# Ledger of designs, part 1: VH-VL binders against Large ribosomal subunit protein bL20c (rpl20)

All scores and structures are predictions.

Target 1, 123 residues: Large ribosomal subunit protein bL20c (rpl20), of Euglena gracilis (p07133)
Amino acid sequence: TRIKNNGISKKKRKRKISKMKGWVGGHSKLFRTGNQQLMKARHYAFYDRKKKKNLNKTLWITRINGGLKYYLTINEKYNIFVSFLRKTKTYVNKKLLSEINVRDSKSFSHLSKPIMKSTGINL
Below, numbering starts at 1 at the first letter of every chain, in headers, positions and changes, except where a header shows other numbers; antibody chains aren't numbered by Kabat.
F, E and O stand for the ipSAE by ESMFold2-Fast, ESMFold2 and OpenDDE, each averaged over both directions (binder to target, target to binder). V2 = 0.75 x the mean of E and O + 0.25 x the DockQ between their complexes.
Where letters were taken out, [cut] stands.
Atom coordinates printed by the task and the answers are left out, and those that the model quotes come from them; centres of patches stay.

## First folded at step 9 (VH-VL; from s71 with light chain S91D D92S)

Design c1
Fold by OpenDDE, fold request of step 15:
Structure c1 (fold): chain C 123 residues (1-123), chain A 119 residues (1-119), chain B 106 residues (1-106)
Amino acid sequence: as target 1 above (123 residues)
Amino acid sequence: QVQLVQSGAEVKKPGSSVKVSCKASGYTFTSYEMHWVRQAPGQGLEWIGAIDPSTGDTAYNQKFKGRATITADKSTSTAYMELSSLRSEDTAVYYCAREGLYDYWFDPWGQGTLVTVSS
Amino acid sequence: QIQLTQSPSSLSASVGDRVTITCSASSSIYYMYWYQQKPGKAPKAWIYDASELQSGVPSRFSGSGSGTDYTLTISSLQPEDFATYYCQQYDSYPYTFGGGTKVEIK
């Protein structure tokens, strides 16, 4: 005997309809139309989050470079810094490095000062 | 510790559908996007799509023209990739891969699932 | 979509050789990723953000590039380096991979 999942289906439908609230015209009233828009919205949301993440990543690198300017006067400061961190087996992501620079410049200096000795590059 | 375990190999007929699973362990499932990539025999890598398990939001390669459906079950920390209307060209090893939170590289990868489409 | 063209598609080299693989993007991208894949195995993250080596990757590997042109270099090829390398971008959907470069033993 086949049992219909009417209860589960109704709940799922209600959840989707709830997300359609505020949309104009049929997009908020018609399930099919609204659902199509929801699908698109989810895709765009995914895309936009990625774009935002890329922007943040760029920002992090900029912030890191901003901190390194006090220790390195050459180009590719970030690359030099990352290479140095690898040599010292320090694995820190860009976000954390940028945050350290912004929130705790002293700690960042502690990380960056040895670069001068390692690379032989002085200010 | 972080591991992605995929379902076993599948043999399918043209026109049928296949659903591959990817069980995640060793990390917070909802915190990372799960991506699906396939590789035809002797060929390169092709991105299929991805899902954010926390939101359920998805992205797809339009090449599949809606044939691919990616889902995630938070309760079981399992991601799924369903490919419908299978054709011989869909014969490939299908991988799930976790995308890094901040650097966005794929790591780790599942062991791969061979899907063979043959009449 | 952004197309990634790798060159060469394959190369033969000897242990100790310097190997250079290039990846050209049809449009400017912010970051390039590289993966190493050995036969019968899943790809492994190798280089991210164009120049950062993944944990466990030997220092003989390096990555460089910006805009549309990126390069993976092996300063001194070792036996375990024989594999196929793929570049990958995530700047635009769909994510795309290069065609791969198979590094074979001469």
Scores: ipSAE 0.631, ipTM 0.875, lowest interface PAE 0.8, mean pLDDT 92
Fold by ESMFold2, fold request of step 15:
Structure c1 (fold): chain C 123 residues (1-123), chain A 119 residues (1-119), chain B 106 residues (1-106)
Amino acid sequence: as target 1 above (123 residues)
Amino acid sequence: QVQLVQSGAEVKKPGSSVKVSCKASGYTFTSYEMHWVRQAPGQGLEWIGAIDPSTGDTAYNQKFKGRATITADKSTSTAYMELSSLRSEDTAVYYCAREGLYDYWFDPWGQGTLVTVSS
Amino acid sequence: QIQLTQSPSSLSASVGDRVTITCSASSSIYYMYWYQQKPGKAPKAWIYDASELQSGVPSRFSGSGSGTDYTLTISSLQPEDFATYYCQQYDSYPYTFGGGTKVEIK
């Protein structure tokens, strides 16, 4: 069903060309000054990274909660799970946990179950 | 042990500038943002701005537009906040505060620096 | 900017009383944080993610809420709990704090 992939590639190229034409028209009107534009670009990058941190934190929490509900058969919220991690003194990268849950739900369950047993939660 | 130690109290005249320092120890200085918050006498807390010491990137509360300048020296693990064109309403205790481990609150805080603006 | 309104601005209660402090946001926020500040001292991290206690915070403290309305509760007030408590939002710049609630023991 490689023919579907070829059709997708053609569609993506057509959209790319259309974006170039519109962007070129807008870009030609831009005004830039030295220090002013540098300071604005730097401040926007900082704010965008902080905004991404907040969005990523929210995404991590959603993915961890989904993993808990699906593989531990507990309708638990993220904050309850993090509290259990701290009681067991187990350090776990929140980003890593959410990515494991998305890509390998069985690995997430094996990591989470011993932690929940040591905190006294029954499955 | 994570610790933030600030410079001493200052008395300034209106129209002048003040620069408060915040010396960090007990952690990798460049791995955490440094934030500045002030508290006027008998009042609440007000966020001034922040710096990422690894990149030098800053962000500011618009209330302090053009008056506040936050810098960091990674060789000495020290952050600075300079406030120019001082007014009487800038009299406050100024705190540095480190971004917390999970990037969502301030922990720890420095001891505070009293800046008094008077004639 | 997101305005946080704390209530009450101050209160006086007896040892053993249940104390409730509220924080209302001008628009919905995802994360709320609480700090304790004693006179002459810097604020201390107290409750994070609306309901999670920082290490070393006594279990008589609890937090709850979502959206625009958040609460810090002390189930049995102790003399060492007299302090000013501040809520904080982390959703958008500028980060803002509530006006504070001063808790005094009778």
Scores: ipSAE 0.000, ipTM 0.521, lowest interface PAE 12.0, mean pLDDT 72
Fold by ESMFold2, fold request of step 15:
Structure c1 (fold): chain C 123 residues (1-123), chain A 119 residues (1-119), chain B 106 residues (1-106)
Amino acid sequence: as target 1 above (123 residues)
Amino acid sequence: QVQLVQSGAEVKKPGSSVKVSCKASGYTFTSYEMHWVRQAPGQGLEWIGAIDPSTGDTAYNQKFKGRATITADKSTSTAYMELSSLRSEDTAVYYCAREGLYDYWFDPWGQGTLVTVSS
Amino acid sequence: QIQLTQSPSSLSASVGDRVTITCSASSSIYYMYWYQQKPGKAPKAWIYDASELQSGVPSRFSGSGSGTDYTLTISSLQPEDFATYYCQQYDSYPYTFGGGTKVEIK
């Protein structure tokens, strides 16, 4: 069958980076690290749909859990945080949240803190 | 509002094919996977397969491999599911359902399309 | 393929009763979903990630579980809760659903 070469286009990569900067801002060093993680996720898209989904989800969970632990000094987990977002009726873009945490942990803290306070977690 | 509107009910003879359409509106069609699920009368739900409209990549339940073909038309924001070599056991309501690449839940669902295969 | 076994397949209950529906997986699952379906209508997303209620779902509903064993509980059954409830796993292809639990009036 046909071999699909899904190279990441420079246009899509440029547009995605611009969106993240326009929302929260970021540091150049964090920016590059986040792009490398996006490339890894793109690579696994060709192997197996199931494996790609699991890998992408794992990357988001690791980033979100890392951000919560760093900012709040609490052992909060991915599903607990997502539950808080849903209870506050906050729009959730899990991919963007994980990218922002890698690129700018201060901005991640700013976004997540009001949500945690509104749901009754106040450390 | 996010909506999925499916084509109308169909009556088919055994051995023929059916193609069900699902028109999406209220969101960016290429940002979410489209899934197909069926429900035979008085039975539970059965996953058929999915398509990523941005890449055209598909996945199928082994039960339907070789008989089901899922496609998408970006210009009309419409997904299609074609089932060939129909049998009486394929009589069911066929649903399309949206999910994102990284979200693992179906919302919304289409209204359903009844396909009746008469012997 | 991961098989989901719902229990009971049907139950009869009165308004105000506490109702518990179980869903057992043939292997450990990380992601479990629940749907509510009324006759002649498409399923509705009801409980996400085993325990999280969809917006607009009454607080009398709750979900719990991990690994292979999951439950949906209605603390005080209301007339609008008579429906069929399905569990669904999203861990691996093919995505599979439980056989359903029909909740009927006694």
Scores: ipSAE 0.000, ipTM 0.511, lowest interface PAE 15.1, mean pLDDT 71
Fold by OpenDDE, fold request of step 15:
Structure c1 (fold): chain C 123 residues (1-123), chain A 119 residues (1-119), chain B 106 residues (1-106)
Amino acid sequence: as target 1 above (123 residues)
Amino acid sequence: QVQLVQSGAEVKKPGSSVKVSCKASGYTFTSYEMHWVRQAPGQGLEWIGAIDPSTGDTAYNQKFKGRATITADKSTSTAYMELSSLRSEDTAVYYCAREGLYDYWFDPWGQGTLVTVSS
Amino acid sequence: QIQLTQSPSSLSASVGDRVTITCSASSSIYYMYWYQQKPGKAPKAWIYDASELQSGVPSRFSGSGSGTDYTLTISSLQPEDFATYYCQQYDSYPYTFGGGTKVEIK
């Protein structure tokens, strides 16, 4: 018995076409041409996200170090800080730490001040 | 808890296709990229591709030359990896792995699915 | 494609030994990831961003490096550390892994 999948295929096609809206000329109207562009766009989207991820990490670390400068005078402030957090069984990602520093410096201070006592490092 | 549960082992003939599933639970499925990695017996890890379940965008290793198709079903929180035109060299354990939102490493991994291609 | 070359491919060591694994990238990358894999099991995230340890990873593990050269070090090898370690990059597609380093008991 022959099985037809036209409905599913049409639905998939329609979904792709909807993503082609706004493109110039045949890229928005012709499925083949548009699909090629869509594939490229999807690939570039992944590439760009990875670039952004790296930038974000760098930014977060910079922000964290910016907060730690008031408590640590040595290099590798972030590494020392993370090591300390691990010792205290506090696992927080870079983004959250950076956000705490930026939005709530007092809370960040509570996290950072104990480092001075633990390491004996002062300004 | 976050878990990835994959479909069972499969035995396929050369030239056929295999579709492995990966059901995600314990987190928002659409917020994380799902990646597929395989490992041939006694060999290293090889990245196959990935999907953003929220957009359906995908990326593939060109090594597979279009033989790999990765899809995601948001309604069931399940990712799929289909590999066509199977060859003996495709015999491997296939893993799905979630990419972290902010740390960007693979965690967790599925338990793996052995796909054996033999005549 | 960024190639990752691990060295050595295998090593034999004793409990208590210091072990160093290197991973060299064909191009400069921002961050290196390390995974630990035991036979018959899926890889486990171990070190991220070159030097950050995953939760639950013992402090005897450390990671370092920048640019193209990265290292994973075990200060004092323990019985549970015998496994295969893989480095991985995500800076560019396709994602790539090193060939792996099998740490075996001497």
Scores: ipSAE 0.600, ipTM 0.868, lowest interface PAE 0.9, mean pLDDT 92
Fold by ESMFold2, look of step 9:
Structure c1 (fold): chain C 123 residues (1-123), chain A 119 residues (1-119), chain B 106 residues (1-106)
Amino acid sequence: as target 1 above (123 residues)
Amino acid sequence: QVQLVQSGAEVKKPGSSVKVSCKASGYTFTSYEMHWVRQAPGQGLEWIGAIDPSTGDTAYNQKFKGRATITADKSTSTAYMELSSLRSEDTAVYYCAREGLYDYWFDPWGQGTLVTVSS
Amino acid sequence: QIQLTQSPSSLSASVGDRVTITCSASSSIYYMYWYQQKPGKAPKAWIYDASELQSGVPSRFSGSGSGTDYTLTISSLQPEDFATYYCQQYDSYPYTFGGGTKVEIK
């Protein structure tokens, strides 16, 4: 299997600065934005799969940090929250958790609070 | 448990080909990419390429393009790497490694297959 | 292609010593991983996302860094820690590894 790949143009289309748009306010808008990014990722060929995976992981980190900032009074850093998940031995899919934050901020808060409390950090 | 079991050691002459197998068990084979990495004696690790078993799509390190062929057999959960036009510098241990679904690192690795190319 | 430069290439240390290994990337990356390899064995996943220990890795290991500069530190060497450690970038194909750092018994 032979694959043509114009990787440089696809890299420009993945704008890290632009990925922070629209997390405050109406969460139906936030969900539409996230869905559009997923559709674009599914159009990439195999050689662009690494960029697609990195885009999704970067997007998950940005969403989780945004959720932690807005819905829980906690440090915005992704790694701190992931450490909390590991301490509670929660097997929640990190991709799913980031999508829940976009779609339903109340559910994200209710899911996250027991994890935060079990680590001894005050909410 | 997740396990990758590779075929046995090979001794080859320059100009010939070798095909290494990697049998996967303990997980859904088509849900994860399979990668091939080699290590020459006393040297570091070198990525050869990868396959997505669900689609058959492959990617190769440019260094090996035209010589390496990576395939997968979904019915036996087995990946293969064939390297043609062997040279003495191709003497190495060849590993298969599974790419993680969400963590994106290699875990597990196969036990390795020593390929010796001697004139 | 992103090149990774590990330092030192080898070191000799005693049980109880503090050891620091560095890995420098030719361009900024987000996804740095570390592997441990003992002679005759396949590499083992050791540290992911620059600083997170894989299950079963002792707490004397730590990782840090961002951008182009990353470190792996062993706070107090144990006999089972003598091995070769490799860094790897996962940001783009081709995946590349550092040249390795062999930690030997003094």
Scores: ipSAE 0.000, ipTM 0.547, lowest interface PAE 11.7, mean pLDDT 72

Design c1
Fold by OpenDDE, look of step 9:
Structure c1 (fold): chain C 123 residues (1-123), chain A 119 residues (1-119), chain B 106 residues (1-106)
Amino acid sequence: as target 1 above (123 residues)
Amino acid sequence: QVQLVQSGAEVKKPGSSVKVSCKASGYTFTSYEMHWVRQAPGQGLEWIGAIDPSTGDTAYNQKFKGRATITADKSTSTAYMELSSLRSEDTAVYYCAREGLYDYWFDPWGQGTLVTVSS
Amino acid sequence: QIQLTQSPSSLSASVGDRVTITCSASSSIYYMYWYQQKPGKAPKAWIYDASELQSGVPSRFSGSGSGTDYTLTISSLQPEDFATYYCQQYDSYPYTFGGGTKVEIK
């Protein structure tokens, strides 16, 4: 018995075409043209997400530093802060630390004070 | 217990294509980007491209001029890297590597797949 | 693309020595990433965001830098530290690596 792959191929094609809805002219109607645009769109989407990630990371660090500065009067000591978090086996990521600072500054201060005092940076 | 297991070594002729697989385990496959990096014998590291398994979106190093195709199968938690029009210069160990979610680094790496291109 | 230049390409050192590796970027980047690679093995994440040590990395390792200039330092070289170290940037595509620095036994 002969097995044809046309069903699978059609399904894949339809999936791609569905993503092209709303595009202008041949880009929404013609598979080849639309697929080229789809590929470009995916590349740009990936690139833009990366940029957003970098921005978020920068924001988180900024927020953490802000917390250190305003609550502990320690300026730009994020690297030292993280180093000592590791030393104390406190494993938190930048996002979480940032969120703690934003949502509960007292908890952030409570968390950071013992660590930073041990460094001699803050009296 | 996060692991990336790659397919075995390949020997290819110039002009042919090779497809390397990377099976992920120990984590949510769709939550992390998968990157591909190669290393020629005695040389440094070169980034090939990456894929977001959740969306299928990809990014490529333009150096490969469209010769590289990266795909992902969510059902099997496997990423693929296909390199076409192989040249002798493509002889290298190819690695897959997971990119972190919030702290961005490559960890872990696959064990590597040696691809040898020879006439 | 962003070019990363490591210095030196190789160095010979003895156990207990202080080792410094530099990585210079052709343009300003957010953070530098470092990897350690031993012969026949895949690279291992070592330092991320310029100065943060990956889990399991000994405290004798440190990273510093900003903008275009970054440094990896080993305060006291141990036998297990002999390897090749690579810097990497994540700021823009394509991702790029430094040429590597091989730390060898003197």
Scores: ipSAE 0.571, ipTM 0.861, lowest interface PAE 0.9, mean pLDDT 91

